# Miniprotein binders against q56419: the designs that were tried, part 216

Target 1, 326 residues: q56419
Amino acid sequence: MEGRTLEEVQEEVFKRHGVLVPKKELEDLAKALEEAGLLLTEKVEARLKEEEEKLKRERPMRLAGLSYPEGEREARAFLEAFRASYPGEGEEARVLLMPHLEPSRVPEVYGAALAALEKTPPPERIYLVGVAHRPLKEKAAALPVPFQTPFGPALPDLPALQALDALLPFELFNTPLAFREEHSLELPLFFLKGRFPEARVLPLLVARRSPELGEALKVVLRDFPGLLVLAVDLSHVGPRFGDTPLTRTLAEEARRRDLGFLERLAEGEPEAALAFLGANPTRIDGVEVVASLLPLLRERKGKVLAHRLDLEAPTLSAVGAGTLVL

## First folded at step 18 (miniprotein)

Design cc30
Fold by OpenDDE base, second read of step 21:
Structure cc30 (fold): chain B 326 residues (1-326), chain A 104 residues (1-104)
Amino acid sequence: as target 1 above (326 residues)
Amino acid sequence: SMEEKIRELAEKLAKLAQELAELAGDGSDPDEIKKKLEEFIRVFLELYELDREKDNPEADYWLQMTIELVWMFMDAFREGNVEDAVELLMYIAEAAERLAEALD
């Protein structure tokens, strides 16, 4: 009823059902709906306040039982199955680019990431840089609390986070509620924690390109060495994203852009990778993250381990995912 | 337009929420519920990942409300609280419908 006059609603009911509802009854209904809406709002606000307070202590799982198993035993079997989906061998990673897409959509891409992690010595800490799908108060943010996983909590590296904050021109610890739902951290973290249970984590989100972040991280990494992980997806094409239904031509373009982007990153030319995308017509997700981390990606040679453009049949749309080691 | 996409997704989400609530209430086949739930989550994640234009305060409000309710639903579902989950589905349907209306 919001936006419609009571008279319009009355007319609609009359047209559809042949019943003229008295204006008073409509007013009562409108009031009841308004009251219900207010109650709902109050309930949600109260819950949000509670969740914000909890986020001062820990970040709970949100996608457990949905995207991955909640139980540790089942979670381990899940990891093994994903690893098995990638037939190749990995390489040692100092920088790992991996997806944050729903794991079931691109199992072999996550499998490739696991293969790379098998060849990587256990890091003391993991810099996990995801994409903010909600607005942040600043260009980037961190949440300095334990993240829950089926393998136990991923503990933050507070000294390294503090060092990073000290080098940034803005407050790093901003917008805690943006982390509550952010799957770009939660999904990759499942795989990372499963492989490296003792590693501390720096959960970072990028909303907009921040050259300052890359420069600061470059300094911090000297004193606090660790694995850098870019949790990013690639092309987003089809009706979900404003395109026509997926065609062979559109899919070929998406793949070309994804692979062209990843290959240039593998050559140690992140600026060339960004330039190659231009206006980014296929909407590669990871551009702001890569643009923020240029100092850490330059001159690093690596290898593309996997790529997939996954069709979502119900929407005739597709999302690209890749695994890159540097 | 982005607004049209959000509207379409909101309408679809509302429908799926209603269908899920009905299936859960009738003690329907768990496999059917699971399939519908997977579709619901896909639609939600699509909506969640879209860049939001903040030019319509009413739409923005209902979008935020829809998102919050879905996350509350996921928590209730994970905890096995079926009663709360079904109630939340009804609220999601309402919020998503209001979102769609705000974008008409």
Scores: ipSAE 0.025, ipTM 0.549, lowest interface PAE 3.1, mean pLDDT 87
Fold by ESMFold2-Fast, scan of step 18:
Structure cc30 (fold): chain B 326 residues (1-326), chain A 104 residues (1-104)
Amino acid sequence: as target 1 above (326 residues)
Amino acid sequence: SMEEKIRELAEKLAKLAQELAELAGDGSDPDEIKKKLEEFIRVFLELYELDREKDNPEADYWLQMTIELVWMFMDAFREGNVEDAVELLMYIAEAAERLAEALD
């Protein structure tokens, strides 16, 4: 591409991938940066330092009014509507895999998770493991503060978090800012807090596979028993995720890989589930979480309750979501 | 090699993201910002179009995060959130640097 104009590069990308970054967007951004004035980076740095200090006390809601209702009564009705979207009964979960995708896109999948939670005795604590969408300083992190929800604050299990931190070869509380805007924890937590209002939470993010996390969690779960929740999405296909525009063949491949992954987990064979995906060509983000939690998933048999590949028409992209009980 | 090309593009993308995040003082030229944005997008699109074997899980992770952060950056300014766009440039710089390190 050297010696080519931006316009020629944009046209080539559009022809190949169906995506285009319009020149107007670049002009608008340049104008916005110029008009925002000098010291914009210093403003952002100051804001991040202030937000980091606030995160030492609590994690506020970020998606209230957007992905779920802010008020408790409205939030409860919303939760009930999701449960109603799944016509089946759940099964008791010791381990629950559920999505963190925008709930309105896959209501029946979240409904299946709620059905499983209805069959599950209230746990004293929930180990909520999500996927980092911002860089972490280490392979995994936790934030030991109350997470606000419309159902009241989800309180951290400080003794269990401290026990976990003590067993890890890295600082567990290493990247507070990564939790400021993290839907992989906030969205599942909305449903979990609504169902189990008294449960304490260990909010955990996995960036990259950390086998030491799984080994440490196995030890901690013995002394601090609770519900393990893997809040992961499945295939990510299409231009939004560095892929070609969605075709029927690609969509079928994504569904095949999602279901093959989940069914092997349901057989208690997480290593087989990882091997089935090979190079993970459809970008199942649950791979890093499953690879980290192997000791907790081996020999646990269960059932896939729901699966959907949801289409994002404007970007010709799709994300897979599923509910698995172990 | 393809890996060397990805590493070079990742290093260049990280540097451009850092430069864009750090607005110059009184000497800031709107045309210079625009040229750096055009170069940033050109480098990103070049990186985005590269097809590589997914045989390095660490590099694949950071490449995917870099791609998603760039789209988040584009979304932030479409919404008029310039400060979040600058924050995302800082994260892009970190992710792209880690991508380059994974391929070193």
Scores: ipSAE 0.680, ipTM 0.859, lowest interface PAE 1.5, mean pLDDT 88

Design cc31
Fold by OpenDDE base, second read of step 21:
Structure cc31 (fold): chain B 326 residues (1-326), chain A 104 residues (1-104)
Amino acid sequence: as target 1 above (326 residues)
Amino acid sequence: SMEEKIRELAEKLAKLAQELAELAGDGSDPDEIKKKLEEFIRVFLELYELDREKDNPEADYWLQMTIELVWAFMDAFREGNVEDAVELLMYIAEAAERLAEALD
């Protein structure tokens, strides 16, 4: 009814159903709908406020029982199954690029990440950099609270987070509600916490490229060494993303861009990787993260361990995922 | 356009929410409910991942409401609160319909 007059609604009901609803009944209905809407708004606002207050203490699991098991025993079996899905061996990682896509869609890519983690000495801390799928107040943000996982809470590294905040020209601890639902952190963190239960975590989100973040992190990493993890997806193609249904040509182009991007990163040329994408017509997700972390990616040679372009059959769309070690 | 995509997803989400609410109320086959729920979550995540154009305040409001209600539903579902979950599905359907209407 929004934007329509009661008379227009009355006429529409008459046209569709052959019933002339009295104007008074429509007014009552409109009022009831408005009241219901207001009540819904009030309830949601109250809930948001409560959730924001909770986020001052901890970030609860949102995808437990959906994307991964809630129980620890089942979660461990889940990790083992994903590791088993990748037949290769990993390499030691100082920087790990891994997906944040629904794990069941790209099990072998997550398996490759686990393989790399097996060859990586347990870090004291993990810098987990995800993609903000919600607007942030600033270009980047952090949430300095425990993140719940089936393996127990991932505890924040407060000293390192504070050091990072001190070096940034903006407040790092902004937009806490953006972290509440952000799967780009939650899904990778499941695997990371499962492998490194004692590691502290710096949960970071990037909304827009921030060169300042990369420079600040480069300094912080000297005093606070750790594993850097880029939790990013690759190409997004098909109707879900504004394209025609997936064709062989479109899939080949998506793979070409994904692999070309990852290979240039593996060569230690992140600027070349970004330049290779140009206007990014296949919508590689990780562009802003990579652009923010250039100082940390330069001159680091590594290896692409896995790549998949996964078809979502119901939408005839596909998302690229990859695992890269540096 | 992005707006058209959001509208389509909103319409689909609304329909799925209604179907889930009906299935839950009728004591339907758990396997059918699970399958429908998986589809619902896929559609939601797709909607959630889209970059929002901030040029339509009404659409932005209903999009935000839809997302908040879906997360509330997931919490209720995980907690085994079926009554709250079904109620939330009805609210999701309404919010998603309103979102679709705001983009027409």
Scores: ipSAE 0.022, ipTM 0.350, lowest interface PAE 5.1, mean pLDDT 87
Fold by ESMFold2-Fast, scan of step 18:
Formats: C-alpha cells, structure tokens, sequence
Structure cc31 (fold): chain B 326 residues (1-326), chain A 104 residues (1-104)
C-alpha cells in the first residue's frame, strides 16, 4: 500500500476507469492551497457560522439565474415550456417520484412531473424528500424556514414538522448547513411551488436508510395529509461516480436498471425494487429514500410517465432521471 | 479482507483531508502541502480503484459520498475556489470517517 507511488496508482486506475490526474494539475492544486495563506480554516469556519445563522430565518435561492429564471414572469414561462416538452396528460399523484438533475438536461421528464401535478388536486402540504449531498449529523434532516422561489416563499408546515420531530429518535432540525446548497430540494421545489403556490412544504433530506423516518411519516401523513414527493435521480454511471467509462452496453444496462426499478415501484413492490438494485454496483440516489419510506410505498400502484439517461460526454458519465406517479 | 483495506484507506483519507485543511490555515511549508496533497490523491485513487461489494449499504453510501466530494474538491480547485475547496476537505474528512466507522 504505502510502497506504491502516485504514478503507479494512477496507471492502475487509468487502466480500469480511464481516470488520470496529471502532475501539472496536482502542482497547480498544491500552489493554490499554499497561496491561501494563514487563517483560511478560521475564515471558512466563520463564513459557515454566518451562513448557518442566516438559515434560521430563510433559505435563499442559490440556482436562480443559473438553473431557472429569477423573475416571476420569466419563471412562469420557463415552467410552461417544460410542461410543453411532454406530450402526455399525466396521472393524479398521491406519491410523485421526480428528478433533481439540472432541468435543462431532461426537460421531458420534468414536463411529465408537471403533467401529473396538473391532474393532482392542490395539496395543503407537500412532503418533499430529497437526497443529502453533504454529510448530515443524523440519518435525515429538515429545515423549518421559508424557502425562497421566483413564485414567492414556500412556507414550512411547522405543525407537521414538529409532529414529525416528536416521533423521531433524533433531532430532525440537526444540520441546517446541508440545506444551504441542496439542488435535490431547490430544483423540484421550483416546479412544485409554481404549480401549488398555496401548499406548505416539509423540506426533508435523507442521508442513510431510516426506517424510523418512514414509520414516523406514516403517522404524520394520517394527521397532516399531503402530497409525498421523492426527489431522486436514478442510475449514476461512469468515472464521475466511481464507475467505469460509459459504453453503449453500460448505457443500455443503466436504462434497463432504471426502468426495472421504477416498474417495481409502480407495482407497489418497493422491496422488490430495492432487491433489483442490490445486485448492481452503480449508485442510485433513490435507494436510501425508498428504503426509508417503505411503509408509504407498499401496495401503491401507479405508472412510469417518463425516463431519460442524460449523458455527460466529457467524463463518459451519465445520470438517469424519471417520473413515476403512485 | 477487502473491507479492512477500504476501512484503512478511508481512515487515512480522513486524516489527510483534515491535515490538508489545517495546513492551509497554519502557514505550513509549501513542500509539506504538496507532499500531503499528492498522498491524499494517491490514497483516494487506491480507494477508487477497489472493487465494491454491496453487502453493506451504510458503507456503500459513505464511499459514494466520499468519491463525489473528492471530485467536487478537485473541481473547486480548478475553478480557483480555494475557500470552497477547504470546506469540501472538511466534508471529505467527515464522510471518510463515517465510511471507516461503517466498516468497523
């Protein structure tokens, strides 16, 4: 292990995964870190503390002007363009699975979600369950503040969040900084708020499998009924995700994997969906969310409305996205 | 075993990430920073090279997060965002430590 040089390790990784970190890039990284100067750690810690304090009041938009328009009128036109990209009529949703991938990459998949929302009676609240892209102190977390959107603030359902917190064996409001830059909530929320402007939201992040969360949510949903939204992407294939470079065969396998997973969920068989994925080496964001929410997904039949595998050609990687109504 | 090897690499990666974040704030020797960065990348690539067994969903989760955070760290440096890179080193240390714990 320690007897291996960087060059020897790079050679083996390149042979298996097609990844190479050039010496020049490492030199540039070392220089940048060196030039950072004294007290950089203290500066970062101070910044994080300031951001955490701001998150006690509201969650600002981070992707406005990048992933969606900042202005309300422009945002409305943008949303309607996504709806127009899907030719179908959708289905009423009690549970909606939708992506959190950059919307412009998979417009027809978001369009399918919008079509489902058109057929769904406006809920009083939305349980928006995303995936943590930063470590959480606990298995799941929530942030009980208004989330800003171009359509106005999405207000938290404080009574429902407090009821959920009371039923969990850990503090629900445990990692506010994880919500500062979290596209798995912000991107689906843009579409949900555009369609249901009056709905309150429970913004939830799942890190790891939490059966306790699923059991608690089952109880809370009885007393505080609403729309359950699983904001998850599907197959993650290629070197960007610790896998081999994408080939035509691997892309076909990823599409089949995604559809097999979604079809089993549509049959009301979430355990079968998880077992189907258990044999596959590629990460799917939805695994921990589905595993946590089993009591809410069993025996709910539905329909897969859309699926796409989005290719990132420069890295020979791909991310699957789909829309499922239950 | 492979799991013991992953645990040891994860522990080493966590320590190196913490040391790199601290060196950035300590005014340390530039050669020491370079040496630690090269060791950090070497350990990460060794971890990345290993075949994953899906017998432990907890470990799989933390391994995948660690991989994604390291690539985000590299992207932040390439974009000249040194503060974001240091923040990501802190997250890498946490994720790698959680990976090691999952394999105990």
Amino acid sequence: as target 1 above (326 residues)
Amino acid sequence: SMEEKIRELAEKLAKLAQELAELAGDGSDPDEIKKKLEEFIRVFLELYELDREKDNPEADYWLQMTIELVWAFMDAFREGNVEDAVELLMYIAEAAERLAEALD
Scores: ipSAE 0.601, ipTM 0.822, lowest interface PAE 2.0, mean pLDDT 87

Design cc32
Fold by ESMFold2-Fast, scan of step 18:
Structure cc32 (fold): chain B 326 residues (1-326), chain A 104 residues (1-104)
Amino acid sequence: as target 1 above (326 residues)
Amino acid sequence: SMEEKIRELAEKLAKLAQELAELAGDGSDPDEIKKKLEEFIRVFLELYELDREKDNPEADYWLQMTIDLVWEFMDAFREGNVEDAVELLMYIAEAAERLAEALD
């Protein structure tokens, strides 16, 4: 391993995975880093400390103007366009599994989620469970502040969050910086707030498998009933995700994996769903969310409303997305 | 063992990410930064190349986060966001260190 050159490793990786980081790109990256100037690390540390302090008061929009419109009128039209992209009717949801992938990539899947929300009575609160894309100090975290949206701020359910915190063996309100740029919460929240503007939210991030979180949530949901939303994407396939370049056969396998997983969840058999993934459970984004919430998913029957495998042709990669109602 | 190889690569990746983040603020020689970046990418690709059985959920979680963070790091540079790239190096160092710890 120590005896291998960069060129030797790149040749092997390109042969097996179709990934190459050109020498010119590495030279340009090194030059950019050098040209950033003095005290860059200190500047970054100071910025992070300032942003962490601001997150004690509110969580601002980060994807407005990029993934969804900033203005309320435009945002509402955007939401209705997504609903129109799904031809079916929804089912009432007690638990909703929906994606957090860029919405424009899978509009019919978000449309199916909206259809389910139309059939669901307005909840007093939404338990929004996303996936941490930054290291958390603990297995899970929450940020108890208003989250800004084009439809106004989504207010935290402080009593329910406090009840949850009290039941966990760790501090729930850890790692506020992990919430600064978290699309697994921001993108589903856009759709949820547009449909249920009066609902309070519990914005939760799961990092690693936490059976303690699932047990605590089961208790809190009994005392503070609400809509449980699992904001998870499905199969991640291809070089972008450390996997083999996508082929027609691998795409078919990914679709079967996603649907088999979702159908077992719809049967109220989440352990069977996880087992169905076999030796490669991390190929589905948010597996740790499902694994943490087992007590909430057992014996709940439902329906898969939509599924799509979105192709990223330039990288020969794909991400699965689905909508499941329980 | 395969686990020991992954642990060693993770430890080396964490060290290189930390050193690159420190060099960015230090006014270091461009050739030193280039060498560290090339070594960082070599170690990352070696880790990426390894086919392992996914039977350790803790390690699998940190490995996937490490991969995702390195791609985000590359994207930050392509977009000209050098401050974000340095921040991502700090996160990569943490994730890779956690990966090594999970396999210790």
Scores: ipSAE 0.732, ipTM 0.882, lowest interface PAE 1.0, mean pLDDT 87
Fold by OpenDDE base, second read of step 21:
Structure cc32 (fold): chain B 326 residues (1-326), chain A 104 residues (1-104)
Amino acid sequence: as target 1 above (326 residues)
Amino acid sequence: SMEEKIRELAEKLAKLAQELAELAGDGSDPDEIKKKLEEFIRVFLELYELDREKDNPEADYWLQMTIDLVWEFMDAFREGNVEDAVELLMYIAEAAERLAEALD
């Protein structure tokens, strides 16, 4: 790329990937950065510091009014509509794999999760394991504060979190800022809190596979029983993720990998599920979570309730989502 | 090697991201900011177009993180969210540094 103009690079990228980064947008950005003035970095740093201090007390909603309704009444109607989008019946879950994708993109997949929750006795606590979309200081992290929802705060199970921390070789309570906007926890928590308002929550993020986490959780679950929820997406394919625009062949491959992964998990063979993906060429999101939780997934048989590969038309990319009960 | 090329690009990207974040805070010359942005995008696109070697799971993780953060940066920029864009540059710098480290 050395020696090419930005326009030439942009044109080439568009031709190859169907995605254009407009020159005007770059000019507008440069101008905006200029206009933001002399203290923008300091302002951002100060904001982050303030937000980190707030996160010592609670995690506010970030997606209320955007991804789900802020008001409780409207939020309840939202839950009912999503449940209605799935025509089937659920199964009792001890482990629930569900998406964290924008709910409007895969309503029936969230509906399937709600169907499973209808058949699940109210747990005392929910171990909610999401995917870190920001850098973590450790392989995994937890935030031991209330998470705000339209149904009231989801309260942390501090005793169980402390027990987990004590069994890990690293500090569990790290990188609080990674939780600030993490949708992989906020979106599934909306549905979980709506269904189980009295359940305490352990909000966990996984960055990279941590076998220690799975072993520690296995011990903690003996003394602190609860529902395990894996909030993970599946394949990520298309220009947004480094591929060519979505084709029938690419979509078929993504679906094949998603379903093959979920089916092997449903058979109680999580190692086989990981092995089936190999180098994970379609970028299944949940692999690090599953790899961390192997001790909890082994020998558990279950059922795939739903799957969808959803097209993001503006980027000609697609994301897989599924619901699995164990 | 491809790994060495990825490492070099990651280091360059990290540096450019950090410089951009600093320039945004220092009231720097718009022309300089624009030039750095152009360079940042060129380096990113070069990195983005490379075939990913999947023999290093840690490197693959940080590469994907870097790419995702750059997309978010571009989105924030399109929306006119300058503060978020600067925040994302900081995360891009971190992720790209971690990518480079994973390939050492």
Scores: ipSAE 0.484, ipTM 0.807, lowest interface PAE 1.3, mean pLDDT 89

Design cc33
Fold by ESMFold2-Fast, scan of step 18:
Order: C-alpha cells, then sequence, then structure tokens
Structure cc33 (fold): chain B 326 residues (1-326), chain A 104 residues (1-104)
C-alpha cells in the first residue's frame, strides 16, 4: 500500500484488464468459488444468458463517466479538447488507423485522428475493426445492434453486415457477450460518432487472423462504400504484459518498432509491416487485424500523423499508440 | 427499492471485506478465514447478479471498480499472495463504501 492510493490502484487495475468481461471473469470467479466449496455456477450461467439476451436489442455504454463524459455537452467539450491537443492539420482518410488505449493517456494521438476525420467527407458507414480482448467462438465477430454513445446511438448498417455475413465461411454474429465490455470498439466509436453522427457502423472484432474477413470486406466495401477504421494499439512492453521491466533503451526500441510498422503500412506494404514485426520480439495487438485486412491495405499509401509511447511508471510498462491515414 | 438493495449489499460487502482483511492480516485460524471468505463471495455474487439500469454514472463507476477489485482479490488469494489479498480487500471495502454513498 506504501506509495499507492486507491485511485492509482483503480487506474492500474482498469488499464491492465481493460473492461470487465462477464464470461472470463465469471468463469474465473466460478472456479475460485468451486475451490472454496461454494456452488453458485448455475446462477452465473443464468446471468450470462440474461446479459446475452439484452445485447440482442442494444449495446449500452460501459465507459461513460470513466473514460469519457456521459452528458452530451460535456462529451462535446471533451472531444474538442482532444482535437485541440494536436497542433497539426489532418488529411483525408479512406482508411484510418487509430488507438483504443485510454484516451487521457494519448490525447494528441486521438487529436490527430479527429483532425483526419475533419478533412474526411462524412461517410455513409464506418467499418470499425477492433481487437477482441476476450475469446470469440470464431476468428471474427460483429454485433448488429445500436451502440449507445453520449451523442446518441450509433446505428448498425444491417444490409452491409448481412452482405458480409453471407460471404464468410463462419457465422458473423457468433459471440454477443464479447461486445458487452469491449473498449477497442467503444473508445474509438465515441470519437467517430462525435464527428460523424449520421454514419451507420459495422462493429467488428478480430480475435485471430482471418484472411476470409479481408477478402469479404473488399467485396462488401465495393458495394457499400465507407470509411475503414482499424482501432488498434501498438507495442505492449513491460511486466504488465509479461515482458522485462521497461528501460530507456527498450522504450526507444518500442518506438522504432511502432514507427517501422506504421511507415511500412503508409507505403502500402502491409506484408512488409508484418514481416518487420516478425523479425523482432513484439506484442502489437493490431497484428491480427492487419493480417486479416491485407487486401484492403495493399498499395494504399498514406501518412503517419502521430505516435506516442505511453509510459506507465508504476508497472515499468508502456503501450504504443498511433494515428495513420491511408 | 432496487437501489436500497444494492446499497445494503454494498455496505455488507464493505464490512465483510474489512473483517476478512483483519482476519487474514492477523494470521487467524484458516477455518475462520474460509468461513468469512465464503460469506464475502456469497454477498458479492448477490450484488453482481442484481439487474439495474445504468442511470447513475457514479454508482456504475464504483460498482465496476468493486467487481474488478474482487476479481483481482480472488486471483491473489488463489495464488497465495496474502499481503496483496489483504491490500485488495481494503480497496474493495473503500470502493463498496463509495458505491453505497453514491446510492445514498
Amino acid sequence: as target 1 above (326 residues)
Amino acid sequence: SMEEKIRELAEKLAKLAQELAELAGDGSDPDEIKKKLEEFIRVFLELYELDREKDNPEADYWLQMTIQLVWEFMDAFREGNVEDAVELLMYIAEAAERLAEALD
């Protein structure tokens, strides 16, 4: 407890585990309860079923009042403050790579994404591809319901989602519970909905590389054009992620790794970007997303607008975040 | 009301977390610790299973923090990290108290 407050513990616990996931945490709790001699597993299963049924109607906000303000007026001011934190001008995006890390940790990186969105014509739909932080039944999943935000509900693009589902060799709508507490979608969506309030959304999660998803998306995007957003964080280094304690040298290596990855993507060479990471020990959560979306990233040149390696002193760890326009 | 029930459970959880921390920190009888742990987990699951509308952001924040801290506590307890488990119980007590206060 020495040198730590409840607020610091809250921040570390929340950041380490992201958001609560009913399946993983309830399964872990049920196992611990069984070991302690308590029989409550049936009640846990009933609760999960109930939560899954609710997700058939809508996806409620989970991080309102925590990572962003709940009220629309306060949320608007928050978004404008993030835009103001980036001193540069944006560039029109057909593909946007942005982080899903806690926004307060890398405000200038989210500001760069907002700058790019300001230069981008309002899309009819956004293909929002995040990283599954919890297991999916298939390689990828989507949830075809309204996602609540402080700016109103982000409505699903049902025709485009159905077209995508029809082209995939697996059921797209396969793991609703994985979406209940998923910050890789909720945090980017807050910014996207604030800038494009009329755009419909395809909320997609990738757990494992799926070349079939990229091939299907290329077809769907031709018939249902829109903005493709890859909501991914970059290097994860240090003890919090199972690595050695962060040093200045390791932090510099992580920055070079992140920038080398992003610059290769900016040259329209996603295979080279993946090969670059494969040659170095790395934990970039965007790898599976990029590997899945190769057909959409090849030969598309762009620009890295921002990059930050966010240092977390208490855990001697860091997470990289960047904004890339293609 | 549902809010009164959540408040009562949060107050009870905070009390149990404090009592469990005292028992564990003092090197008390393992059977006493186990009995108190079982009561603590039972109250936590009752609180966790309550269905309520997310219309109080402050209460929702402290509820999420309480749940996450209990998960961390169970991990530390399972791994035999008594010092970490005691620290987490104290934070659970504070978070649960804040949850109860947010609900009046």
Scores: ipSAE 0.000, ipTM 0.404, lowest interface PAE 11.4, mean pLDDT 81

Design cc34
Fold by ESMFold2-Fast, scan of step 18:
Structure cc34 (fold): chain B 326 residues (1-326), chain A 104 residues (1-104)
Amino acid sequence: as target 1 above (326 residues)
Amino acid sequence: SMEEKIRELAEKLAKLAQELAELAGDGSDPDEIKKKLEEFIRVFLELYELDREKDNPEADYWLNMTIELVWEFMDAFREGNVEDAVELLMYIAEAAERLAEALD
């Protein structure tokens, strides 16, 4: 026996999570797949191979004209507006934790990051660590090509990337396609390049917990010192993320979870931060990044500059965002 | 067990995603595509309604990615981008397979 019908499952999910896929939408989806041209899957595969080849030379902007302006002048004004949205002063950062969700949703959090960058001496290189939103062949990956921005290309630090690759038990330059549509790198990079135009970048994606990455990075940072940036979002709550619809109580719980996590990181206790999450570690985007980078976070004290829980109204869901300086 | 149930649902979801991608653009019976899509959504929603695991970080990572990819898949269709939807089916198949492996 196959179990419950679609209608039975939809009824239970609607009762528990407020989520429903309407019959009309399923009919429209089926019709679209039916009306697709011959060999659509082969066409998609061929396109991906062409895009992979292009990524061997450069990583183009994907969110220009959508999440930030295409032109340099307009991009500069946009960036300065975010700084102005945060009334506080920054702190010097050796390690910066900042979000990667849509900047317009949490402008004061990005403004706090910009304030910290104003107090930070220009680094020779930035270790930009984001979260993979596509499957990686390995636990982590990097793409050693220029990343285009409105402020000019962010150039890869090839010697540092090669040193890192040599220390890892897996190929670092895997899964280039995962970088094609990767907002966890592109959105923070916009702000970082705007503030540090001369800095080279190590664009790194973490998929899963990789202690070997943290150990290797600790070694590489001794020879290639730079700014470490953890581009991570915090709590993911509500139906969009498999939870019940957001209530005032659940929002307060998410805020307490986010702040407790960040405060323990600020005390230089990343293992305590992970333990604090207890039974709900999957609700925080940065868990795998923090767990991978433990050797770089221990005994570094700092300050939480900003935090916000952003509501996605159509789904009654929310994503937490924060700025932490270590 | 809960882990075994999640593993089985993940395996089924991966297979359905792969089959839907293969059916796209091959002149298949519309009733077959509709039934396969209904089964895909049923399995996804059944996986979605289960409590998330808290003691297996690797499985939790792949479950979260699988959920997000399915929502992106739905959004791609709402935007009229069938090619992106097919690409996302391929990623869903891989993520769900990795979820099943993590629980093996």
Scores: ipSAE 0.706, ipTM 0.874, lowest interface PAE 1.3, mean pLDDT 88

